# Designs tried in a protein design chat: VHH binders against o75319. Part 167

Target 1, 181 residues: o75319
Amino acid sequence: GNHIPERWKDYLPVGQRMPGTRFIAFKVPLQKSFEKKLAPEECFSPLDLFNKIREQNEELGLIIDLTYTQRYYKPEDLPETVPYLKIFTVGHQVPDDETIFKFKHAVNGFLKENKDNDKLIGVHCTHGLNRTGYLICRYLIDVEGVRPDDAIELFNRCRGHCLERQNYIEDLQNGPIRKNW
Below, E stands for the ipSAE of ESMFold2; O stands for the ipSAE of OpenDDE; V2 stands for 0.75 times the mean of E and O plus 0.25 times the DockQ between their complexes.

## First folded at step 12 (VHH)

Design L52 (framework vhh_4orz_3; at its last look DockQ between E and O 0.09; V2 from the best seeds 0.00; counts 0 for: pae O 3.1 > 2, placed apart)
Fold by ESMFold2-Fast, scan of step 12:
Structure L52 (fold): chain B 181 residues (1-181), chain A 119 residues (1-119)
Amino acid sequence: as target 1 above (181 residues)
Amino acid sequence: EVQLVESGGGLVQAGGSLRLFCAASGFTFDDYSMAWLRQAPGKRREWVALITSGGETEYADSVKDRFTISRDNAKNTVSLQMNSLKPEDTAIYFCARQDWDYPEGFDYWGQGTQVTVSS
């Protein structure tokens, strides 16, 4: 379909780099076919994403797309120089261990291969909020030993919007550490 | 608290018409995309039509130009007008609310209403 996702316009396109990490979160970019439904100031194409990252004096080294669809944009809409990874992530429920494991492996692999630069890992779902925030926070808690409340606060501040799914927040605060590195 | 209640199903002859209704309660109806899906005996659930909060509509190829989805925000209802019905349209029809955060899925469903099309 070519309809704009509900509430997509309500969210800031791109957050800030999360200090002390390589993460930056954003909402899903929409390819040019969506622009007829958007005012100029509402447009956020793949090109717009890279322009906004550059305006922050940052550079993307990897995009992780958590959406369970490819209707919003195609990998070919991205610069060839930036790797794209699709992790089909079922929303609503807390991401399963397999999905968490894939995310952790992708992040660890990127960090190992990019130790000599400061390129960012860009992560998005539809709104760059719940699935995105959950997986980033889960990584910080499980792999980097960050306290859950601190991880959530850091994500909320840098994204510019607070995680909204209570089951995701509850799992981050009180759920088990996933040890599938 | 969220409830979706379908009505309007029944038996109709091929070439006939039916109008399905879905009464929604327990949430801000105006803010959500609503959909109709159907499940025929022994088949997987199939998406039929969607209407966004802004009134944009989308249809499965199998029903395009025969079915029309609409909404009445004052009454918290979504409707499906089904014309030129075929035996293969026989199914239980479900009203569903699209998850705003995971728009690839639906977070609430009605119980369904049976539509039977005879030849």
Scores: ipSAE 0.813, ipTM 0.904, lowest interface PAE 0.6, mean pLDDT 94
Fold by OpenDDE, second read of step 13:
Structure L52 (fold): chain B 181 residues (1-181), chain A 119 residues (1-119)
Amino acid sequence: as target 1 above (181 residues)
Amino acid sequence: EVQLVESGGGLVQAGGSLRLFCAASGFTFDDYSMAWLRQAPGKRREWVALITSGGETEYADSVKDRFTISRDNAKNTVSLQMNSLKPEDTAIYFCARQDWDYPEGFDYWGQGTQVTVSS
């Protein structure tokens, strides 16, 4: 069925662009079939996502979906002009090296192809927080050389919520750098 | 640490009733949908009933109108009332926490409780 993700209502729909980066994080948008289970003010559809991004005077250039399930929305619900990338990422566990590499590769590819614009990389998991925050921070740390605490603070501030999972935080702060190739 | 502990299983004759209980701990119980799963010998595990954090319920076709799932958020418990039991209901029953970001839609389940329905 169309069950609302657990605790989904507790999180802000869309964060703010992370200064100095092209990243913006948001919770998973839900397709129309979920609306019957939500109050109008709780609804957050793919269309709502783009409206909220526009309200921030930003534009999405890529969406990276980290959810493991495909039930929340369809790629067809997105504008054709915005590429969609699915990286199946299991919740709660620190992403494996393959997942990390896939994410880095996607981000680097986007940046290479979008040097002439300021479009954003939209990243989301279910809540747009833990998996999303980990992979964004992992990228900033491993690729851009940002200090772990600075990356985490930046993400938390911009997302409007703090990373919750200690295993993610611990890995970011004290874990090894992951290869970039 | 997330813990789910099932109880209430046993031997019952066909047409009889059982009530299963699950005690949950180690997480914010009222934030999660909970379910009962079952696995018969030689068969795949299947979901039986689901109850959302909001109290909405869903049942497998095989148990509709016979089983009732409920929850008590104050006690962190999930229950499964099983009426009109059939031999085909014989299985190990598991309490499970729903998470769609995991395969099969569940991330934790208990050790299970045996339910045996004799003909």
Scores: ipSAE 0.080, ipTM 0.521, lowest interface PAE 2.0, mean pLDDT 93
Fold by ESMFold2, look of step 13:
Structure L52 (fold): chain B 181 residues (1-181), chain A 119 residues (1-119)
Amino acid sequence: as target 1 above (181 residues)
Amino acid sequence: EVQLVESGGGLVQAGGSLRLFCAASGFTFDDYSMAWLRQAPGKRREWVALITSGGETEYADSVKDRFTISRDNAKNTVSLQMNSLKPEDTAIYFCARQDWDYPEGFDYWGQGTQVTVSS
């Protein structure tokens, strides 16, 4: 149904561009039907997302949706000029190697196709925090060679909220480097 | 330790009623959406009803207008009032907690309580 996801109101809608990267993280935008249950200041629609990105003097070039559902908004609610990719990402446990590979492939493809512009990759799960932060950090560690603690600190600061799932944090810090192929 | 304990199941004649209860402990109950799921013999577990932390409810089409989910935050309980029961409602019923970080799924559920609806 159209109920607001638990704790969704408690998170900043959109983070800041992560310096030195093309990433920006946000919580899931909610289509208009959810707004009956929200105060005006709590609303965060697909349109609100693009307005907030524009207010930061940025532009989205890809949205990667990590949720395991289609109830929050429809791709039709997005401008035709922004590609949309759903990567069904199961929660509870660390994302599997197949999911990690799909994410890396999507990011690498975007960076290649967009090397001559400065557009951003927007990434979200439901709250834009644990699944989102894990996959962004996993990419930075495995593909860009960023130290785990630096990747986590950068994500936390730019999202405005800290990663919360301890098994994700432990895997980023102490788990194996994943292959990029 | 998170615990969910269901009770109130039993044998009921078709058209009858039952009320199921779920006692919750080991977590901040008020902060979570809670649900009832059921599993008929030989079938996969299916979602039946959900109640959010704020009291909003949602039902599977097969039970709408017959079942009512409710919660008592003072007692940390969830209940399911089941009216106009049909033989197809026969199943083990489970109380479950929604994972707040992965609301597409449930992270804890109990042992279940058997509901059997006879003709």
Scores: ipSAE 0.486, ipTM 0.766, lowest interface PAE 2.1, mean pLDDT 92
ESMFold2 (binder alone), look of step 13: mean pLDDT 85; pTM 0.854
OpenDDE, look of step 13: ipSAE 0.041; ipTM 0.450

Design L53 (framework vhh_4orz_3; at its last look DockQ between E and O 0.04; V2 from the best seeds 0.00; counts 0 for: pae O 9.9 > 2, placed apart)
Fold by OpenDDE, second read of step 13:
Structure L53 (fold): chain B 181 residues (1-181), chain A 119 residues (1-119)
Amino acid sequence: as target 1 above (181 residues)
Amino acid sequence: EVQLVESGGGLVQAGGSLRLFCAASGFTFDDYSMAWLRQAPGKRREWVALITSGGETDYADSVKDRFTISRDNAKNTVSLQMNSLKPEDTAIYFCARQDWDYPEWFDYWGQGTQVTVSS
């Protein structure tokens, strides 16, 4: 169906690049079929995503989609020059080790292959907040050695919204480091 | 603490009607989509009806045109009007909250209310 996700309209469509990283978070873009249920100013399509990124003088090099559905948009709606990676991520619990590893592996692979540019890793779930924030922060903590509170603060500030799920926050702050291989 | 309390279940003859109620508390009710689920003996739990925070509704094919879901945000309630009930509608009915980030899932539901439809 074409139901608009709950409170999807309440979140900024695109955050800011996280300083010191290649990450940018955004809410899920919606394909054209959703526009009939939205006011013009509420619309946020894949095209709008790229326009907004361009307005920030940035360029996307990879999109990681963490949603657990494929109904929001199709990879074909994206430019062919931007790789698309789907990581089905359960939203009602802390991502499992496999999901975390998949995310880390994708990020590391991208960074390895894109050392000669400054393209961004775009990450989104439904709202581009909880699952997105957790996995980005998990990466910063586990791989980059960032202090958990610093990672969370950085993400929140750049996304323009704060992580909401307490279990995610608690795991980031006090949970174990996850393996990187 | 999130709480969902169902009521209104009972025994009814085939072709009859029931109206189920759910009282919600412990969260911002009007921000969430709500649903009714049901589970018959020996069967998997299935969703029956969904209502978004905006009032949009969706139904399982098996109950379309017979069941109507509604909500009252002022009272933090969700209701299910069940008409033309069939024996196959016999189940425990649960009021459920749709997960915030994972719309394919429900994260809370009540104790349920028994609905029995006799032939």
Scores: ipSAE 0.053, ipTM 0.510, lowest interface PAE 3.1, mean pLDDT 93
Fold by ESMFold2, look of step 13:
Structure L53 (fold): chain B 181 residues (1-181), chain A 119 residues (1-119)
Amino acid sequence: as target 1 above (181 residues)
Amino acid sequence: EVQLVESGGGLVQAGGSLRLFCAASGFTFDDYSMAWLRQAPGKRREWVALITSGGETDYADSVKDRFTISRDNAKNTVSLQMNSLKPEDTAIYFCARQDWDYPEWFDYWGQGTQVTVSS
């Protein structure tokens, strides 16, 4: 059913733009059918997402949805002018090389298409923390050459919550650079 | 350490009832969704029932209206009442904890308890 994901209420809905990047992270928005289980101040719908981005004087140009389900909201709940990409990401283990490649390819494609604007890539999983943080940091490390600890610190600060899944943190800090071949 | 211990399995005649219990320890039980899953011989493991930290329940279609999941947060237990049992319900039943970050995954499991339904 439409039960609220565990701990979802405990996380800030939307982070801040990560300086020097085109990324912003958020928790999964929940369609209206979930709202009977939420106090008004707890609601975070697809519409609420766009309102909060606008409040930061930012604009989304792509949403990458990392969840392994389609029950939280439907793509038609988003403005038709904002591209939406689902990358089914298994969350109990470090994302595999195919998933990492898909994410890098999507980001690089967005940057080429949007070189003449300053729109953001919005990335979310269920809580906008572990899978989201891993893939953003993996991109910054592998493609932009950012040091692992700096990528993690930047993500944590801008998301407003620390990446907690230890196997992800260890892989980012000590795992191999993932090349595009 | 996280521990989940199932009990209450056994042999039962078709149409009968059985109640399974799961004792949980080593974590903040009240904060987690808990589930029952099962694995029949030669089959993939399948989800049976889930109960959220707030007490909301959900069931697989094959057991809906026959099985009832419940929890007792004071005793850190999850129960599965199984009524109108069918031979198809024969399986090892596992208590599991839902991962807090990846709801499609159960990160800790018990050893399971066998339920055998004779026709």
Scores: ipSAE 0.417, ipTM 0.704, lowest interface PAE 2.5, mean pLDDT 92
Fold by ESMFold2-Fast, scan of step 12:
Structure L53 (fold): chain B 181 residues (1-181), chain A 119 residues (1-119)
Amino acid sequence: as target 1 above (181 residues)
Amino acid sequence: EVQLVESGGGLVQAGGSLRLFCAASGFTFDDYSMAWLRQAPGKRREWVALITSGGETDYADSVKDRFTISRDNAKNTVSLQMNSLKPEDTAIYFCARQDWDYPEWFDYWGQGTQVTVSS
């Protein structure tokens, strides 16, 4: 499909870096073919993403794409210098342990390889909200020992939008820690 | 209680036309993308057409230029105009509501309406 995702225009393109972490969240960039359906102010291409990150005096070192589709943009639309990782993440339900494991290992690998710089891990789903917020918060809770409510508040504040899926929030607050054996 | 009720299915000869209707109730219709999917005998469900809350449309390649999806927000109805029907369009046609956050998921479905296209 070439249609704009439902409610995509309602969300800020890019949040702020989450202080004390290497994470930055954003909504899915839309390749050039979508721009004919958007006002200039509404455009958010892969190029626009990198321009907005640079405007915050930040630099992306990895993009993790959680969408369950490839229709919005292609990895080739990104600068060759920035690694791209696709994790097809089933939404609606809480991400499964395999998906959580894959996300954590990608983040840990990036941090190990980038210990000598301050580059960011960019994470997005369709709106940069529920799947994105869940996996970032899951990482902070399980790996970094952050309190669930603090992780959620930090994500909400920095993204500029609050996690909306109650089952995701409930799992973060009261669900088991996934230890990644 | 969310309900989707299809109508307009039937038997038609190849080259003919049918118009399907879906009456929606139990939710704020204007806030959701609506879709038509179909399931032919022995096959998996496939997506056919989608209309967003703003009225933007999208179609599967197999039906593009033959089918037209539309909506009437005042009546809580989504419609599918099917032209130049082919025997391979024979299927049960389902009206569905799209999950806004995970667009690959349809959270509510109608019971379906049978469309049979003879040679």
Scores: ipSAE 0.757, ipTM 0.869, lowest interface PAE 0.8, mean pLDDT 94
ESMFold2 (binder alone), look of step 13: mean pLDDT 86; pTM 0.859
OpenDDE, look of step 13: ipSAE 0.006; ipTM 0.245

Design L54 (framework vhh_4orz_3; at its last look DockQ between E and O 0.06; V2 from the best seeds 0.00; counts 0 for: pae O 5.1 > 2, placed apart)
Fold by ESMFold2, look of step 13:
Structure L54 (fold): chain B 181 residues (1-181), chain A 119 residues (1-119)
Amino acid sequence: as target 1 above (181 residues)
Amino acid sequence: EVQLVESGGGLVQAGGSLRLFCAASGFTFDDYSMAWLRQAPGKRREWVALITSGGETDYADSVKDRFTISRDNAKNTVSLQMNSLKPEDTAIYFCARQDWDYPEYFDYWGQGTQVTVSS
């Protein structure tokens, strides 16, 4: 159904571009059918997403949807044609190697195809925080050589909320480099 | 230790009513969506009803307008009022807690309570 995900209202809709990267994180936009359960100021639709990105003087070049469901919105609900990739990402556990590989492959492909522009990769899960933060940080650590603590701090600051799921934080800080690029 | 304990199951004639209860302990109940699911013999477990921390409800099409989920945050309980019961409602009914960050996953379950609807 059209029930609002728990805690969804508690998070800023869209973060800020992460400096030195092509990433921006946001919570899942909700199609119009959910708005019956939201005050006007609580709404965050696919249209609202694009408006907020434009307000930051940015442009999305890819959306990576990490949710394990298709109920929140469909690519057809987006106001513009933009590349869209769904990577079903199991929560509550550290994402597996297949999921990490798919994410890295998508990011690397985007960066190669978009080397002559400044478009952003938008990444979201349900809240745009735990799964999103993990995979962005995993990419920065494994592929860009960023120190774990620096990746986490950059993500937290730009998202406007700190990573919450402790097993993700532990794996980023103390787990092995993933060699699946 | 998170615990979910169902009760209220039993045998009922078609067209009858039954009310299930779920007692929750070991976590901050007010912060979680709670659900009822069911599993009939030989079938996959299916979602029946969900109630958010704020009291918003959602139902499977097969039970809409017949079943009502409710919660009492003072007592840490979830209830399922089942009216106009049909033989196809026969199943083990489970109370479950939805993961706060991964809504497709129910991270804790009760042991279930049997509901049998006879013709």
Scores: ipSAE 0.420, ipTM 0.738, lowest interface PAE 2.6, mean pLDDT 92
Fold by ESMFold2-Fast, scan of step 12:
Structure L54 (fold): chain B 181 residues (1-181), chain A 119 residues (1-119)
Amino acid sequence: as target 1 above (181 residues)
Amino acid sequence: EVQLVESGGGLVQAGGSLRLFCAASGFTFDDYSMAWLRQAPGKRREWVALITSGGETDYADSVKDRFTISRDNAKNTVSLQMNSLKPEDTAIYFCARQDWDYPEYFDYWGQGTQVTVSS
């Protein structure tokens, strides 16, 4: 599988840190083998990701990869100093409770282990939009008590793109809080 | 309503060729990646080939260098040229539309067309 994901070029590579949180969202980085299909200004490799985050005066402490594939890049393409966590997240439908709790557990564990620094949790799916935005907002609502509309607005503003899946938005606004963890 | 209709299946001898067609309607065809998947007797559906909206192609290792996917946006058609067919290629072949946001999901499927390769 070496094709560029549909619409991948339409989205900003990396958003801004979400103020008041440790989250930063981005689209999936593409390993070197994809570069022959991209103009220089379109390239977004794992190294490009770290360069762009450094340009914002931020530092990654964890990457959570929500894609349901391993074809885009390998964990070995990332610096050895940054932990990588894969959570195979089924898209299209709202993520199930098991996936939500895996995400919450990873975030809580990172925050507990990183109380003495300001390192960020980087989260991505294919476009860094729907699965990424859903799980970050779900965490803010369920764990941090943020109002649903405020969480969504914060994510949209910082990502630079709005959540597009109406079923995800509906669940965040009106769905139940997931408490089991 | 979204509709995908396959044609071109049939019985062919090992080493032969077939060309499958998929006629699409009910959506903006030019905006979507299209795929062919197959299901052999007693097996799960497996992905065979994909063509993006921009015309980039991709193939499963089992069919690489034997199959060619193409599209005709003016006719809303995606095609699969199958060469050097093997008995192991016997399956129902499905045309499918790929979800743009979750590429592992295909949100619409045709009814399928049977391909039988005899020894």
Scores: ipSAE 0.777, ipTM 0.884, lowest interface PAE 0.7, mean pLDDT 94
Fold by OpenDDE, look of step 13:
Structure L54 (fold): chain B 181 residues (1-181), chain A 119 residues (1-119)
Amino acid sequence: as target 1 above (181 residues)
Amino acid sequence: EVQLVESGGGLVQAGGSLRLFCAASGFTFDDYSMAWLRQAPGKRREWVALITSGGETDYADSVKDRFTISRDNAKNTVSLQMNSLKPEDTAIYFCARQDWDYPEYFDYWGQGTQVTVSS
């Protein structure tokens, strides 16, 4: 149905580009059918997403959707020029190696194909925070060699909200490096 | 933030009874299905009982007719009445919220309360 995700209103709709990366995190946009349950200022549609990105003088080149459901918006609501990738990701546990690999593969593929531009990789789950933050940080740590605390700090600062789940944080700080290929 | 706090655990003899409580906060309680989970030493966590937002209940076969789950939406609480307890019921019991988007998962749970049933 059109139930607004719990706590969805509490999070900033769109973060900032992470300096030194091509990542930007945001909460899930909601299609028009949800608007009747929201105040005008609370609305955040796929169209609003792109408008907000544009206001930052950025452009999305890829959207990675980590939610388990498809009820929030349709890929058809996105511009045809922006690829959409779904990676079903459980919200309360550390993503498995397959999920991590899928994410890394998608990111690396995008970067390889987009060397000639500065388009962003937009990543979201429901709130655009925990699952989103973990996978972005995991990439920075495993692939880019960023120190875990630096990755976490950078994500938190740019998203405007801090990672909340201790198991994610602990895995990022102390967990094993996952294979990239 | 979502919080679930369990209480009521303890040591009880086989055949005895316990009542567990869970206090929920940080979300619209009456919109969610709630559950009790348990994890015995060396075993996987398993669901024990479920109660929907509408009040419908479901139980694992191992506890059916012995355990009763209930909720009080006015107080944001979930309870588990455990009767005819057995040693195999020994476990840490967790209060859990069912994931809204994926009903097969639970997205939040508390620290748990220890239940020990002696022979």
Scores: ipSAE 0.019, ipTM 0.326, lowest interface PAE 5.1, mean pLDDT 92
ESMFold2 (binder alone), look of step 13: mean pLDDT 87; pTM 0.871
OpenDDE, second read of step 13: ipSAE 0.008; ipTM 0.279

Design L55 (framework vhh_4orz_3)
Fold by OpenDDE, second read of step 13:
Structure L55 (fold): chain B 181 residues (1-181), chain A 119 residues (1-119)
Amino acid sequence: as target 1 above (181 residues)
Amino acid sequence: EVQLVESGGGLVQAGGSLRLFCAASGFTFDDYSMAWLRQAPGKRREWVALITSGGETDYADSVKDRFTISRDNAKNTVSLQMNSLKPEDTAIYFCARQDWDYPEHFDYWGQGTQVTVSS
């Protein structure tokens, strides 16, 4: 169905680029069929996503979709020039090592292939917060060597919302480093 | 602790009606979408009806126009009115809370209530 995700309206549509990174987080855009259930100012479509990114003088080079459904929008709703990657990620649970690896591999691949530009890696789950924040922070911690608290603070500040899930936060702060290959 | 307790199940003849109830506790009820799921013998658990925190409803095709889901936020209850029941509606019915961040999942459900529809 076309039910609006719980709390979806409560989150900013798009965060800011994370300084020193190529990451930007946003909530899931909703295809046109959802608009009838939203006030005009609440609408956030794939088109709106790109418009908002442009308003920040940025350009998306990759979209990583962490939701576990495809009902929100279709890859066809995105420009052909922007690759779309689906990583089915269960909510509330700390992503497993395979999911973490998939995410890292995708990010590293993108960075390797996009050294000649400054295009962003757009990451979203439902709210673009918990799953999104965890995986981005996990990458920064494990791959870039960022201090966990710094990674979390950076993400929270740029997303405009703080990670909410204590299990995610604890894992980031105190959990083991995951393999990068 | 999140708790969901179903009631109202029973034996009914085909064409009959039942009303199921669910009492919810341990969380901010009005923040969550609630659903009814069912599991027939030898079959997978399936989604039956959903009601959002805002009161919007959705139904599986198999029960559309026969079942009605409702909620009372003041009492923290969810109900399922089942009309024109069919033998194929026989199942254990579960009250379920929709996952906060993963709307395709339900993170809690009760022990269920048995609904049996005889021919």
Scores: ipSAE 0.016, ipTM 0.299, lowest interface PAE 6.2, mean pLDDT 92
Fold by ESMFold2-Fast, scan of step 12:
Formats: sequence, C-alpha cells, structure tokens
Structure L55 (fold): chain B 181 residues (1-181), chain A 119 residues (1-119)
Amino acid sequence: as target 1 above (181 residues)
Amino acid sequence: EVQLVESGGGLVQAGGSLRLFCAASGFTFDDYSMAWLRQAPGKRREWVALITSGGETDYADSVKDRFTISRDNAKNTVSLQMNSLKPEDTAIYFCARQDWDYPEHFDYWGQGTQVTVSS
C-alpha cells in the first residue's frame, strides 16, 4: 500500500543530535510516490533528511531503519556513501533481546570504525518515537551506564516529542539490563 | 473497553454483492485507521482493505476495483462494499483496528462474519 502512515504528519521530521552521543532520531522518510498526498511543506523525502541534517552542521555515517516494511523508501534512495542497516523490529511489544543485541552490535561496530570522525548514527522507525527511543535509551542505559530517567529525558528533549508507549517506558525504568552488548 | 462487531455476512451467488458493517466502540474512532482482513479455510489471514483516519484507502490486488471500504465517523462504523463476488472470496471477514505506531500490527479484532460465495 501507498497510504501515509497514521499520525506521521504530527511529528517533527528530524530531532537534534543527542549531546554526548552519536545519535540523531527522525521519522521515516517517504519516497517520491507519497508526495502527491502531501503539501510541499509536509514532504520529507530521503533527500530532505540529508538536507535537514546538513542544516544542523551534522553528517550521517549510518542509518538504522527499524520499520517492519520497505514500502516507505528504498535503500537505493539514499546516497551510496552512507551505510544502511535494516533491523526488522516488532513494535507494540517491547523489542526482544535478539533485536536489542543486533542494535547494540551495530552501534558498537559503527563507533569502533568511526573513531576519527564525528559522523552520526541516524535511527528511525515509523514516527522516530517509540521503537527508536526505546532502542537508543536501552543502549545508553545498558552500555553507557546512563540512568533510565536521564536517558528518556535526553531522548524526549532532542527528539522534540516524548516516548508514548507506557510498556516501553516501564521496561526502561524498571526492567532488567540486557548484558549482551 | 474496545469492541468491534461485524455484520452483513451471508451466502451469495457468484457475481453477487454483499455489504459488511463494523460497529466500533470504546475508543476515539476518528483517530484510527481501520481495516478488513479475511481468512479462508486452511489459508493464512490476509489483509483486504484499509481506510485511514483521513479517509485515504488501500486495497489488496485480489479485490481492487471490486471492493470499496468506507467509514462513517458520526456512527463509528466502517463498511466494506463487495461487488462481483467470486467463490475465491469465501472466507471469514474480520474488522480490525490498526496500531498507529506499528502499522503492521492490528491491536483489536472483531469476532468475524462468514461470507460464502457459491458457484
């Protein structure tokens, strides 16, 4: 299907870099076929994503796509110089340990290979909110030792929208630390 | 308490028409995309049609140009008009609410209504 995702227009296209980290979060870019359903000011294509990142004086070094579909845009719509990683992440429920491990492994690998630059890891799901915020916060808590409420506040402030799934928030605050990173 | 209740199913001859209805309660109906899915005996459940909160529609290729999904927000109802029915359309038809945050998931389902198309 080619319909616009529900509530997609309600969210800012791209947040700010999360200070002290290499993360930046955004909502899913929509390829050209969606433009006829959007006003010009509502468009957010893969090209628009890179323009907005550049406007912040930042540069993407990796995109992690957490959506469970490829209908919104294709990896081929991205510059060949920017690696793209797909992690099919089941939403609604808290991401499972295997998904959490895959995310942590990808982040750690990027950081190891990009010690000599300041390029960012761009992370998105459909709205760049719940799955995106959960996995970024989970990484900060489990790997970097950030306190859960501090991680959540940092994400919310930089994304410009608060995590909305209570089961995700509860797991971040009171759930077990996942030791496999 | 979210409830979805289907009606309108029945037996019809090939080439005929049926209109299915889904009455929704227990949530702000206007804020959600609604869908129809079907399951034939021995087959996996398949998506048939979707209508967004804004009224945009999508259809599976197998039903394009034959089925029309619509909604009435004043009555909290979603409908499926089924034309040029084929024996292959025989299935239990389910009304479902789409998860807004994870669109591949339907978080609430009706009990289903049987549609049988005779040759």
Scores: ipSAE 0.741, ipTM 0.860, lowest interface PAE 0.9, mean pLDDT 94

